VH-VL binders against Stromal cell-derived factor 2-like protein (SDF2). Designs and how they scored, part 29

Target 1, 181 residues: Stromal cell-derived factor 2-like protein (SDF2), of Arabidopsis thaliana (Mouse-ear cress) (q93ze8)
Amino acid sequence: VEITYGSAIKLMHEKTKFRLHSHDVPYGSGSGQQSVTGFPGVVDSNSYWIVKPVPGTTEKQGDAVKSGATIRLQHMKTRKWLHSHLHASPISGNLEVSCFGDDTNSDTGDHWKLIIEGSGKTWKQDQRVRLQHIDTSGYLHSHDKKYQRIAGGQQEVCGIREKKADNIWLAAEGVYLPLNE
Below, E stands for the ipSAE of ESMFold2; O stands for the ipSAE of ESMFold2 at other seeds; V2 stands for 0.75 times the mean of E and O plus 0.25 times the DockQ between their complexes.

## First folded at step 17 (VH-VL; framework fv_acimtamig)

Design u1 (from q4 with heavy chain D99N; at its last look DockQ between E and O 0.70; V2 from the best seeds 0.00; counts 0 for: pae E 5.7 > 2)
Fold by ESMFold2 at other seeds, look of step 17:
Structure u1 (fold): chain C 181 residues (1-181), chain A 120 residues (1-120), chain B 106 residues (1-106)
Amino acid sequence: as target 1 above (181 residues)
Amino acid sequence: QVQLVQSGAEVKKPGESLKVSCKASGYTFTDYYMHWVRQAPGQGLEWMGIINPDSGYTSYAQKFQGRVTMTRDTSTSTVYMELSSLRSEDTAVYYCARNSRNVGWYEDYWGQGTLVTVSS
Amino acid sequence: SYVLTQPSSVSVAPGQTATISCGGHNIGSKSVHWYQQRPGQSPVLVIYYDSDRPSGIPERFSGSNSGNTATLTISGTQAMDEADYYCQVWDYSYDVFGGGTKLTVL
């Protein structure tokens, strides 16, 4: 199944099986923006992300997402954009990954390059991918470092400029919009 | 073999702008962030900001926000720092310094420094 | 705005151990880096991540970091160690330097 613009998907961290997650809990350090974590449960309404094109492109709802495309990921429940910057992440001190903005406020800190591992030309479900942040060059990353209190049991999500096994993600559960031609 | 070579010393008047260049060699230019740090005569090191030479993304120290602009030219492996509306307090040696790889957040190699004197 | 505090100067006799402190609120939870600046020269990294030495830095340079104090230690000090020394951390979005310590070897 092709991942199309407008699809609402969960992104699963390949190594740990945790899903990319967010909710209205700001970081207590760094930017103070809405936190982004890895969530251990499969059934969670706060793990849905809507695949959106960057502003000013011609990509439409239902179009396939090509390898190397720059995209945005909107958190379904809070409408904020997956975001990164030079602030340090709370546990490891890597690049902070947050949610920021709203339906009408987005900037280049919300832009991620889709990198498909292997020979795929378009993004498909269960395909191994990386998301590289445009401004910082950091890859969306997670690891088995967990919060103990406010987000207890959830994993740190951060950005790292090195390619590692821990920055591979798969599109898992979701509502996949039908492919256009 | 890592080398950061900065442009030569300058003498400026108050109200003018300065622009210092820093040419990198001996490594993959776009893989490392670049800091700018200055040092007034007899004083300590003062961080000015950082640039990602791959994307052109910048972050500036609050004190310099609105006066400093950092740019790069990937074809020449060169970063630039421009400081506008100069004052006598801006007299300093200006350094470029390469950030450690990844997000290590320390300066592993420094340029030779560029003395900028601001006087009436 | 995070602040790092260093003594302005430290004097030691040749062959003795020099200790340069870097004070900061809960600095033990941060990674501390140290630079040496000889007169008229650019800074040079001598310690990173609290205690690691870059290639080419003598073993007499060591570092530690706990609580509210990080420390650069130079054992068996030599005349060539006379320099200014700066501690540094990255405080979320800002690079923060201490005020510097002038080491004099007499």
Scores: ipSAE 0.288, ipTM 0.766, lowest interface PAE 4.1, mean pLDDT 91
Fold by ESMFold2, look of step 17:
Structure u1 (fold): chain C 181 residues (1-181), chain A 120 residues (1-120), chain B 106 residues (1-106)
Amino acid sequence: as target 1 above (181 residues)
Amino acid sequence: QVQLVQSGAEVKKPGESLKVSCKASGYTFTDYYMHWVRQAPGQGLEWMGIINPDSGYTSYAQKFQGRVTMTRDTSTSTVYMELSSLRSEDTAVYYCARNSRNVGWYEDYWGQGTLVTVSS
Amino acid sequence: SYVLTQPSSVSVAPGQTATISCGGHNIGSKSVHWYQQRPGQSPVLVIYYDSDRPSGIPERFSGSNSGNTATLTISGTQAMDEADYYCQVWDYSYDVFGGGTKLTVL
């Protein structure tokens, strides 16, 4: 099934099967912004992300997301945007990935380029993709390194600038809005 | 084989601007951030800021905010640092330094340095 | 603004072990990197991530970091090790250098 703007999806890290997760718990270091982690469970209301276009583009709700498009991902429950910057991530010291802003406050730190692995032209469920942050050039990344305190049992999510197997994600469970014709 | 080659020494007067270039070779220019660090005579290293040469995104040390501008030209693999409203205290050797790619935040290769003398 | 403190100078005899300290509040929770600057030259990375050695740096260079102190250790010091040494961390979105330590080999 096709991922469209307006869809609310879970993003599963291919290697570890953890889903991209956030909730209203700030990092204790770095930016102090809302933490973003990998969550082990499939049933989790804090793992839904709404696919949104960048403001000032022609894309509408229900349009397919093309390979190479710049998108935003809004955390459904907290309304903050998936975000990155030059702060160090807590475990690995890579690029910190956080949630920032709200429904009316978004900046270029919320912009991610969708990169579809293989020959696909539009984003579909269970397709291997990378998300490359526009400002830092870091790929959304996770690994089997777990927090012991702020989010015990959850994995670090960070950005790195090298393409690796650990920055492959799949759109998994979600509410997929129908494709416009 | 990684090389960072900087522009030559300059002599400036107070109130002028300087612009130092740093040409990168031996690696993929857009894959690595670039720092600028200066060193006044007989003193330690002072960080000025960092640029992502792919996006042009910059972050500057507070001391230089409003006076420093870092830019790049991807077609020539060159980063530039411009410092305006020069004072005699800006006399220093200015270095570009490449940030690591996949490991924390440290400078793995340094340019040869550019001496800038500000005197009236 | 995070501050790193280093002694201004350290003197050692050839063949002896030099230790250079880098003090900072809770520095043990940060990754510490070290640079050597020989007279008239650009800095060169000698230790990163507290204790890792770049290719081409002699094994006599080592590092540690715990509590409020990181340490650069040079065993079997040689005349060529005479240089200024700087510690560095990345704090928030800022690069922070220590004030530098002049190592003299007498």
Scores: ipSAE 0.096, ipTM 0.694, lowest interface PAE 5.7, mean pLDDT 91
ESMFold2 (binder alone), look of step 17: mean pLDDT 94; pTM 0.957

Design u2 (from q4 with heavy chain D99L; at its last look DockQ between E and O 0.15; V2 from the best seeds 0.00; counts 0 for: pae O 13.7 > 2, placed apart)
Fold by ESMFold2, look of step 17:
Structure u2 (fold): chain C 181 residues (1-181), chain A 120 residues (1-120), chain B 106 residues (1-106)
Amino acid sequence: as target 1 above (181 residues)
Amino acid sequence: QVQLVQSGAEVKKPGESLKVSCKASGYTFTDYYMHWVRQAPGQGLEWMGIINPDSGYTSYAQKFQGRVTMTRDTSTSTVYMELSSLRSEDTAVYYCARLSRNVGWYEDYWGQGTLVTVSS
Amino acid sequence: SYVLTQPSSVSVAPGQTATISCGGHNIGSKSVHWYQQRPGQSPVLVIYYDSDRPSGIPERFSGSNSGNTATLTISGTQAMDEADYYCQVWDYSYDVFGGGTKLTVL
């Protein structure tokens, strides 16, 4: 199944099977922006992300997402954008990944380059991909570092600039909008 | 061997601008962030800002916001720091410094420093 | 803004142990890094992540960090260790340096 702009998807971390998750709870340190974590359960309404183009591009709902495209990912329930910057992540001290903005407020910290592993030209379900943050050059990353009290059992999500096995993600469950083309 | 080689000393008048270069060698230029730090005579280290040489993204210390601009040229592996509206208080040695690894937020290699004197 | 406090100077006899403190509220929750600066020279990293030593830094340099105080320790202090020492943390978006400590080896 083809991932199109407008699709609402879960992003599963390949190695741990945790889904990218957020909710309206800010980090207690770093930026103070809305936290982003890896969630262990499959049933979770806070793990849906809407695939959106960068403003000022010609891409429209239902268009395929090309390899190398710059995209935004909007958290479905809170409407904030997957975001990164030069703050330290809470556990590992890597790049903080957060949610920021709203339906009308987005900046370049919300921009991610889609990198498809292998020779695929467009993004498909269960395909191995990386998301590289444009401003920081960090890859969306997770690892076996869990929160113990607040968000217990959830894994840290961060950015790192090194290409690693732990920054491979798959589009899993979701509402996949039909391909226009 | 990691090296950061800065441009030579400068003498400036108040109200002018300065531009210091920092040429990197011995590593992959775009893999490491670059910091700028200054040191006034007889004083401690004062952080000015950071640049990602891959994207050109910058973040500046609040004190310098609006006066400092950091840029890079990936073809020459060079970072630049420009400080405008100079005052006598801007007399300092200006250092570039490389951030160790992609994160970790400490400076593992430093340039030789560039003395800038602002006389009125 | 976050403030790091260091003593202005520390003096020790050769061969003795020097300790240089870096005070900050709840600094134990931060990663502390230390730099040595000899007169007329650029700073050199001597400790990172509280206690880790970069390649080429002598084993006599060590560090610790807990509560409200981080400490750089130099055992078997030598005349060549005479320098200014700075602690540093990353605070939100900002790199913060302590005021510096002049180590004098008598």
Scores: ipSAE 0.176, ipTM 0.709, lowest interface PAE 4.9, mean pLDDT 89
Fold by ESMFold2 at other seeds, look of step 17:
Structure u2 (fold): chain C 181 residues (1-181), chain A 120 residues (1-120), chain B 106 residues (1-106)
Amino acid sequence: as target 1 above (181 residues)
Amino acid sequence: QVQLVQSGAEVKKPGESLKVSCKASGYTFTDYYMHWVRQAPGQGLEWMGIINPDSGYTSYAQKFQGRVTMTRDTSTSTVYMELSSLRSEDTAVYYCARLSRNVGWYEDYWGQGTLVTVSS
Amino acid sequence: SYVLTQPSSVSVAPGQTATISCGGHNIGSKSVHWYQQRPGQSPVLVIYYDSDRPSGIPERFSGSNSGNTATLTISGTQAMDEADYYCQVWDYSYDVFGGGTKLTVL
């Protein structure tokens, strides 16, 4: 199944099987922005992310997402954008990944380059991909390191600049908008 | 065992540049962000900016944008802060401070401070 | 942009309880950290995450944070506690310090 702009998808961390998750609970320090974690359950309404183009481009809902495209990911329930910056992540001290903004407020810290592993030209379900943050060059990353106090049992999601097995993600469950063609 | 040792006091004239060093020891230098904070005589703490010593990425307080440059040398575990176009109001004690990594952002260790006096 | 407001000074008799406030819009949703700076010395962290103490900080130091006010409380204040105290938060990639409060023990 083709991932199109406007699709609402879950992003599964390949190695740990945790899904990218967020909700209206800010980090206790660092940016103070809405937290982003890995969630162990498959049934989770806070794991949906809407695929959106960057503002000012010609891409429309239903268009395929090409390898190398710069995209935004909007958290479905809170409408905030997947975001990164130089703040330290709580467990590993890597780049913090957060949610920021709203339907009308977005900046370049919300921009991610889609990198498809292998030779695929457009993004499809269950395909191995990486998401590289434009401003920091950090890859969306997770590992089997779990929070103990805040968000206990959920795993850390962060950015790192090194290409590693732990920054591979798959589009899993979701509502995939039909391709325009 | 964490230590941040800064370069010695300096006297500067208006229009010159200052460059303060901060040598870290007792921990893995590239694992912790470092920031610079200054304090004018009898005044409070004023944040200047932050550097990620792993990547070299910096972010500066708006007041200092265009005048401040922060760099690092990972082989010597040293961070540098350079402030150009000095004025008398830049007279201050300049501190480096390490940010805590694992549970959020607070300064857990501070350098001894470097007094820089800018006088005509 | 984000502003932290502290009183310029607080005076307390030895053995009494000192309270130092740090005001900010919705500061209760942020994590507040506190630093002590004794005369002629570098700042030292005394409270982080509103109420946690680093190792070596006496139990008489405590903190709270709710609504628009965070508070550093020093019980049984001693002469050695005479110092400047700063609150701090991180706000959208910016380190924000309060203006500082001079605690005088007399």
Scores: ipSAE 0.007, ipTM 0.472, lowest interface PAE 13.7, mean pLDDT 87
ESMFold2 (binder alone), look of step 17: mean pLDDT 92; pTM 0.936

Design u3 (from q4 with heavy chain D99V; at its last look DockQ between E and O 0.06; V2 from the best seeds 0.00; counts 0 for: pae O 11.2 > 2, placed apart)
Fold by ESMFold2 at other seeds, look of step 17:
Order: sequence, then C-alpha cells, then structure tokens
Structure u3 (fold): chain C 181 residues (1-181), chain A 120 residues (1-120), chain B 106 residues (1-106)
Amino acid sequence: as target 1 above (181 residues)
Amino acid sequence: QVQLVQSGAEVKKPGESLKVSCKASGYTFTDYYMHWVRQAPGQGLEWMGIINPDSGYTSYAQKFQGRVTMTRDTSTSTVYMELSSLRSEDTAVYYCARVSRNVGWYEDYWGQGTLVTVSS
Amino acid sequence: SYVLTQPSSVSVAPGQTATISCGGHNIGSKSVHWYQQRPGQSPVLVIYYDSDRPSGIPERFSGSNSGNTATLTISGTQAMDEADYYCQVWDYSYDVFGGGTKLTVL
C-alpha cells in the first residue's frame, strides 16, 4: 500500500522490530526535548507518526511521497515533530533525535529526506527506507541498547552519519490515506 | 503573579493515606509540568514525581511507585498528590513546584509546603 | 541512578567569596540549577542552566559547570545568604537533587 501525506503510520526498525515511539517524557541530558525511543510492542498508541510535507510545497494530503522527498513526521499524540540536532544522544553519544515544536511551530530541524532502498519511485508499506536528517546529515538509527530506568526496556533512537543496517526502517501498521490520482 | 497554594498541615496515622492539593494561579495551568518534592525534618529535598496537567501523564520516582498517585483538575487549576500506606518515615513537608513544559527543567515556583506528620 | 554530591557545609566570613560544589559523573554535559532554602521557607531558584540568574537575584550569585563539577559562587557573602543550597538536574526522566549544603556566614 502507498504511503501518502496525511497517513498515520508506525515505523519499524527492521533489525530489532522495535517501533519508533515518543511520549511526554523529556530527555534528562542534551537538549531536554521530548524523548524518542524504540518500543518493543506492536500495541502502542505512542508509535503513530503523521506524514507531512514541508511547509510551502505543493504536496497535498493523499499525494504519494516520492523517493528523495523532504518530509516531516508529526507524533500523533503529542503533536510534536521528529527532530534532530547536534546534541549528544543519552546512551551512545550520537546525534540526539527528539520531538520538538507543535501544530504551528516547526523549523528545519524537523526535515527528513526519504531514501528508498532500491529503485522504487514512491514510498510503499513494508519498503526498506532510510530517513536522513537535512540539517545534520544523520540517518535515523536505533540499536539494541536499552534504557534501564524506563519500564518496558525501550531502546535508544539516535542519528548516525554512516549508512548502517541499523538505520533501515519499514512503514508497518497504520491508517493509510487513499492515494490521490 | 504566579502562585501555588497548598492545602493545610495534616496529622495522619500509619496505614492511612494523605492527599495534598496545590492550586495554581497567575499562569496557564496546562502549559507547565508540576513536580512534587518532599523534605523530611532536617533532611534534603526528595523528588516524588511529575505530572503534565495538560495530558494527565505522570511519572513517579521508583521509591514511590505503587504508593503515589498524582492527579489534576483542570477546571480548578489544581494538582493533587496522594500517598498511601503511610509510615512514620513519610513525615515531611510536601511541596508542589512548577517547571516549564519541555523547556527549562528547573522548579521556578514553589508552593508554601504542607507539613504532614505520621504518628501513632 | 544518577547521584549529585555536595559538601554538607561550607563556612565563610562576611564579605568573602563562598563556593559550593556539586559533583556528578559528566555533570558538565547537563544543565545544572541551584536553589536557596532559608530556614522554615520554601526553596527559591537562584541559578538555572548552569549560570543564568532569575530576575531579582543579586549579581553576586553566579554559577559554572564543567567536567564532573558544577559550582555555585556567592561573592561578597552577606549574613542573609546563610541558608541551605541544593543543586539539581533533570536526568533522563528523573529530577535529581544534591544532598544540600548548609552555608554558614561566621
């Protein structure tokens, strides 16, 4: 199924099967912004991300997301944007990935380039993709390093500038808006 | 003017529960997290937990997990902290303290404190 | 769990400079905040983000943070500065206070 702007999707880390997750718990280091983690379960209301275009583009709800497009990902429950910057991530000291802003406040730290592995022209469910942060060049990344003080054993999500197997993600469960013509 | 007004001092017996209120005024109640911090006589500050009054989300210090419950009433701009199964070592002054939501993780305004004495 | 370590007391003569340390592993990578608590009163924020001063706090209060140590400095110490002082960080998902330092002005 086609990923369209406006779809609310879960992003699954291919290697560990953890879903990209956030909640109203800020980091205790780095930026102090809302934390982003990998969550081990499939049933989780905090793992939904709304696919949005960058402001000022012609893309509309229901349009396909082209390979190489710059997008934003809005956390459905908290309305904050998936964000990155030069602060150090809590466990590995890599690029911090956080949630920042709100429905009316977004900046270039919320911009991610969609990179489809292979020759696909538009983003489809279960397709292997990377998300590269525009400002830092870091790929959205996760690894089997877990927070010990958060119940449920959630894993670190960060940015890494090197392409690695651990920065491959799949659009998994979600509400996929029908494709426009 | 930002103001946090807490309920009055209480005397409790072991095994009872306490519930302290903290009424906020002078700012938009739902824009700021609220901490609860206690201080036993002659001792330091001990963080108990945090509530987001907008969402109702709570997170508690592990020491209090299972005994503490924090709630809020947005219609009265009031946060509540309930501590169950009281013991004499729970004798303390209990403070509510405001922090900026997702910005400025410091307690910029404190309530006057509520002395709770647990004695048999 | 993350630990902040403070000396239990510091003594200073009036007019001298008082320094209160707050030790923690890699505390220099964290934002450190400081509170003053006079006897029988609620804590009052005196420094936030390592070195910033809230409106109404005298300029003689300053702070620094690097490596494993954050420091609150009070220059020209006055009798009214006699109080307990606490450092604090937000560590991951927990609020962490130091044990407190009693400042005595002799």
Scores: ipSAE 0.007, ipTM 0.520, lowest interface PAE 11.2, mean pLDDT 88
Fold by ESMFold2, look of step 17:
Structure u3 (fold): chain C 181 residues (1-181), chain A 120 residues (1-120), chain B 106 residues (1-106)
Amino acid sequence: as target 1 above (181 residues)
Amino acid sequence: QVQLVQSGAEVKKPGESLKVSCKASGYTFTDYYMHWVRQAPGQGLEWMGIINPDSGYTSYAQKFQGRVTMTRDTSTSTVYMELSSLRSEDTAVYYCARVSRNVGWYEDYWGQGTLVTVSS
Amino acid sequence: SYVLTQPSSVSVAPGQTATISCGGHNIGSKSVHWYQQRPGQSPVLVIYYDSDRPSGIPERFSGSNSGNTATLTISGTQAMDEADYYCQVWDYSYDVFGGGTKLTVL
C-alpha cells in the first residue's frame, strides 16, 4: 500500500516496535514545546501522523511520496507539526524532537527528508525508511531508553546525525488515501 | 562519586586562545550533556554553551558565537572549551558543569573552576 | 532573550528566615533551579524543579514558583549559609542565570 499525501499513519520504530506518539504534555523548562515519544501500545489515538507536503510545492492529496521528498508530519489530534531544533533531548542529550505550530503556523523546523532503504521509488506501507530533519541533519531516532517520571514507560524520541539501525521506521497502521494514478 | 577535574590556571595575552579541559569520572561520560559557564571577578555566572559528549553536538551562547569551540574525547572522558581572540574582559574562572539527565535542564555537578587571566 | 532578575543582596539575622526572589516573565511555567556559591568555591545545586532538594541539602532550604516570581527560602539561617545564590532556567536553547543575590548573615 502506497503512502500518499493526506494519509494518516502510525510510524513504528523497527527495533522496539514502539509507535511515534505525542500529546499535549510539554517538555519541561527550555523549549516548552509539545513532547514526542515512543508509545508501547498498538492501539493509541495519539500515534496518528498526517503526511503533508511542504508549502510552495506542487504535490497534492493522493500523490505518492517520492524517495528523497521533503515532507511534514502533522500530529492528527493536536494539529502540531513534527519538529526538531538545536536543543538537547531529555534522556540522551541528543537533538530534541517536538511538536510545534498549528494548521496555520509552520516553519522549516517541520521539514523532513524521506529516505527509503533499498531501491523503492515511492513510499509504501511496511517499507524501511528514515526521516532526516532538514535544518539539523538529524535522523528521527528512538531507543530502549524510557522516561521514569514524566511520560513513564514511553521511549525517548530524538534526532541523531549518524545513520544507525535505531533510526529506521515503518508506516504501520493507518488510513491510507488511494493513489491518484 | 561524580567528579569533574579541570586543567590548571593559565595566563594569556590578548589575541591568544585558551583551551580548558574537564575530565569526568564516576559516571557514564556519554549519558550527560556538559555546560561551560564562566565568572569574571566579582561578577555573576555567564553561560557559554553546551556539548553532548556522545554525538559531539554543540550549541553556544550568541555572545560567544564564532569565538568558542567545544569538543570532547570519549576515550579519556574529557571535554574541552577553546576561546579564541582573547581580550582582557575574558579574564574569568571557567567552569564545566554536568547537565541533569531529566527534563528541566539544571547543573547537578560542577568542576573546581579554571582561572584564566588575560593581560597585556 | 529571557531575563531573570534577583535582588543584589539580602540580609538576615541568624536563626531567622531568608527569602531570595527570582523574577521572570511567566516564570511559573518554567522549572527553576537554585545554586549556592560560597566565597572562593564552585556553585552547588541546592534546589531543582522549583522545590526539590538534592541529597545532602538541609530541609531548611525550600523553594516555590508561581506567576512571575520564584523564591528560595532558607529557614533557621546559619552563618555557613552566607553565600551568593543564583536562580536558573533553561529557556528554549539557552541556559539563563539570574544576576545573583549575596546573602549576609548578621
Scores: ipSAE 0.008, ipTM 0.491, lowest interface PAE 10.9, mean pLDDT 87
ESMFold2 (binder alone), look of step 17: mean pLDDT 93; pTM 0.949

Design u4 (from q4 with heavy chain D99H; at its last look DockQ between E and O 0.21; V2 from the best seeds 0.00; counts 0 for: pae O 11.7 > 2, placed apart)
Fold by ESMFold2 at other seeds, look of step 17:
Structure u4 (fold): chain C 181 residues (1-181), chain A 120 residues (1-120), chain B 106 residues (1-106)
Amino acid sequence: as target 1 above (181 residues)
Amino acid sequence: QVQLVQSGAEVKKPGESLKVSCKASGYTFTDYYMHWVRQAPGQGLEWMGIINPDSGYTSYAQKFQGRVTMTRDTSTSTVYMELSSLRSEDTAVYYCARHSRNVGWYEDYWGQGTLVTVSS
Amino acid sequence: SYVLTQPSSVSVAPGQTATISCGGHNIGSKSVHWYQQRPGQSPVLVIYYDSDRPSGIPERFSGSNSGNTATLTISGTQAMDEADYYCQVWDYSYDVFGGGTKLTVL
C-alpha cells in the first residue's frame, strides 16, 4: 500500500516495535515543546501522523511520496508538526524531537527528508525508511531507554546525525488515502 | 580546535554581582548549548544551568533560580553568566562547558575556568 | 533531586586496574558520563554514554553501567592517571554530578 500525501499513519520503530507518539504533555526541559515518544501499544489514537507536503510545492493530496522528498508529519490529535532543533533530548541528550506549531504555523524545523532504504521509488507500507531532519541533519531515532516518571514505559525519540539501525521506521497501521490517477 | 576562553579572575565583596564571559571558537556557536558549572575550593563540580545560544533559552538549577542570569551575544560568539547577591560561599572556579550535540547530555569541552573570590 | 554516590578515594598500584563506582537508583536506565580532572586543570571527558570513548582517550579507559551501579575502569594505571574522577547523568531536567573520586597511584 502506497503512502500518499494526506494519509494518517503510524510509524513503527523497526527494532523495538514502538510507535511514534505524542500528546499535549510538554517536555520539562529543553524547548518545553510538546513531547514525542515511542509508545508500546498498537492501539493508540495519539500515534497517528498525517503526511503533508512542504508549503508552496506542487504535491497534492493523494500523490505518492517519492524517495528523497521533503515532507512534514502532523500529529493528528493535536495538529502540531513533528519538529526538531538543537535542544537536548531528556534522557540521552541527543537532538530533541518535539511537536510544534499548528495548522497555520509551520517552519523549516518541521521538514524531514524521506529516505527509502533499498531500491524503492515511492513510499509504501512496511518499507524500511529513515527520516532526516533538514535543519539539523539528525535522523529520527529511538532506542530501548525508557522514561521512568513522566510517560513511564514509553521510549525516548530523538535525533542522531549518525546513520544507525535504530533510525529505521516502517509505516504501519493507518488510513491510507487512495493513490491519485 | 574547539576553544572556550573565559574572562579573568575576580575578587568581589558580599552583596556584589559577578559576570563571567566565555568566548567560543572552532565551531558553529549557535549549534550547541553551553553549561555553567562551578567548583568551590577542594570540592566537587556543581551544575548551575544551561543556555541555548541560538534562542537565548535558559534553564537554571533550583539553587540558583533568582540569582543567576545567563545571556549570549551571537555576534561575538560569547556567553555570559551573572550571579548576584554574592556570598562567601560563592567563592569558586566557574567553568563554561559545551553541551554534546550527538550523544547523551554531557559536557564535551570546558573553558579554562574563572576564579571568583568573595570576601569581606 | 537524583543523587550519585562515589567513593571519596581509590588507591591503586602502578600497572594495576582501578575501578571507580558511581551508585544511583536505577542508574542502569540512564546514560552515564565520566570526567577526569587533573590538579589545576579543567575537567576532561573520558567516557560518555556509559562505555564510549572520545577521540584521544586511551583504550585502557572503559566504562559499564547496569542495575544501580556504573563503573569507570582504568587498566594498566599510570602516574598520569592520578586525578579526580566525576560521574554525571542528566536527570530529567538537570545535570547531576557525583561527588568525585580521587584516584591515587602508589
Scores: ipSAE 0.008, ipTM 0.504, lowest interface PAE 11.7, mean pLDDT 87
Fold by ESMFold2, look of step 17:
Order: sequence, then C-alpha cells, then structure tokens
Structure u4 (fold): chain C 181 residues (1-181), chain A 120 residues (1-120), chain B 106 residues (1-106)
Amino acid sequence: as target 1 above (181 residues)
Amino acid sequence: QVQLVQSGAEVKKPGESLKVSCKASGYTFTDYYMHWVRQAPGQGLEWMGIINPDSGYTSYAQKFQGRVTMTRDTSTSTVYMELSSLRSEDTAVYYCARHSRNVGWYEDYWGQGTLVTVSS
Amino acid sequence: SYVLTQPSSVSVAPGQTATISCGGHNIGSKSVHWYQQRPGQSPVLVIYYDSDRPSGIPERFSGSNSGNTATLTISGTQAMDEADYYCQVWDYSYDVFGGGTKLTVL
C-alpha cells in the first residue's frame, strides 16, 4: 500500500515494534516542547501522524511520496509537527525529538528527509525507511531505554547522526489515502 | 568558578509564604536549567521542580503543584522559588542546583542551601 | 512513581572497599548519578552516567549499573568519605532520588 500525502499512519520502530507516539505532556527539560516517545501497543490514538509536504511545494493530497522527499509529520491529535533541534534527549543525551508548532506555525526544524532502504521509488507500507532531520542531520531513532512515570513503559525517541539499525521505521496501521492516479 | 548563592535563613508561621533566591555566577545563566530540591531535617533529598531561565518554562513535582512558583530575573542572573500555604512539614533546607544541560540529566553544582523553619 | 531503594547505612573500616547499592526496576536501562553529602554541607556530584567521574573526584570512586541494581564503589575508603550518598535518575519529566545511605568509616 502506497503512502500518500494526507495519509494518517503509525510509524513502527522495526527492532522493538514500538510505535511513534506523542501527547500533550511537555519535556521537563531540554526545549520544554511536547514529548515524543515509542508506545508499546497498537491501539493508541496518539500514534497517528499525517504526512504533509513542506510549505511552498507543489505536492498535493493523494500524491505518492518519492524517495528522498522532504516531508513533515503532523501529530493528528495535537496538530503539532515532529521536530528536532540541538537540545539533549531526556535519557540518552542524544538529539531531542519533540513536537512543535501548530496548523499555522512551522519552521525548518519540522523537515525530515524520507530515505527508502533498497531500490524503492515511492514510500509504501511495511517498507524499511529512515527519517533524517534536515537541520541537524540526525536520524529518527529509538532504543530499549524506557520511562517509568507518566510515560511509563514507553521508549525514548531521539535523533542520532549515525546510520544504525535502530533508526529503521515502517509505516504500519493507518488510513492510507488512495493514489490520485 | 560556578557559584550559586542563596538568600539567608528564614523563620515562618504556618499559612505564610516563603521566597528563596539563588544568584548564579561564573557561567552563562540562560544556558542551564535550574532545579530546586529540599531536605527536611534528618531526611533525604526531595525534588521540587525545574525552570528554564531562558524561556521561563517550569515543571513542578506533583506534590507541589498549586503551591510552588519558580521565576527568574535574567538581568540579575537570579532564580526564585516561592512556596505558599506553609505547614510545619515544609521545614527544610532548600537548595538550588544547576542542571547539566550539555552532558545529561543531573545536578552538577549546588547552592549553599537556605534553612526555612515553619513553626506551628 | 519510580522508586530508588538504598540501604540506610553501610559501615567499613579505613582502607577497605565500600559498596553502596541503588535498587530500581530495570535501572540498568537508565543513567544513574551519585551525590555525596558531608555533614552540614551541600550535595556534591561524584559519579554521573553510571561510571563517569567529574573533574576533582578521586579515582577511588567508581560506579556500575546493570539489571536492577546500580552500585557506587569507594576503594581505599578514607575518613573524609564519611557522608550520605544519594543515587539519582531522570525519569521522563521527573528527578528521582534514592533515600540515601549513610557511610560510616570506623
């Protein structure tokens, strides 16, 4: 199944099967922006991300997402953008990954390059991909480092500049909008 | 030569408020978060909350929500902690401690402490 | 809420090795930091990130962390090491301290 702009998807961390998650609890440190974690279950309304183009481009709803495209990921429930910057992540001290902005406020810290592993030309469900942050060069990453309180049992999500097995993600459950063609 | 110099000891009555100051020197004040931690007589360390002195963002331990307020004055490189509706169990030494923002999640420098006594 | 458990006290003879434990569920997946508090003094960081020493902390201080237990180890214990020791982790949005361990050198 083709991932198109406008699709609302869960992103599964390949190694741990945790889904990319966020909610209205800010980090207590670093930027103070909305937290982003890995969630262990498949039934979670806070794990949906809407695939959006970068402002000022011609991509429209229903277009396929090409390998190497720069995209944004909007958290469906809170409308904030998946974001990164030069603050330390809470557990490992890597690059912090957060949610920032709203429907009308976005900056280049919300921009991610889609990298499809292998020879695929467009993004499809269950395909191995990486998301490389434009401003920091960090890959979206997770690992078996867990929180115990409000986000108990959830994993840290961070950015790491090295290409590693732990920065592979798959588009899993979601509402996949049909291709325009 | 990082220094955190706190205001002097205070004696309070139940129901009053306290306000402790912590003046920072020897580093760029807005680059490091500040913790507040207290220690009742003969007891361990109890975390109260954290402030980002650049943005003014705060996060408080649940126990102190609604009673604690942390503020800062960037022109004087000073953070403040206010605790309202004091009770005798609020008798403690109150510490400010600098957050190690660039290395991890620990308190690398501590103020000298401020003894606050709340008598019933 | 996440709980760190420390023994209330540890006694050692001078020159012997002291070990202070810090128990927590899956603490090996967290970064553990240790503070020394001498009588009447403010806490001082002695170990961070499980095993790293700040500048000025003697090499006889070391730390480890695996499974459900982190450990502060003081080799060649001296009278000046007599203090309370606290372990600490950061848990998502909260700073968590252990209850403290009083080290007595006798």
Scores: ipSAE 0.007, ipTM 0.523, lowest interface PAE 10.3, mean pLDDT 88
ESMFold2 (binder alone), look of step 17: mean pLDDT 92; pTM 0.925

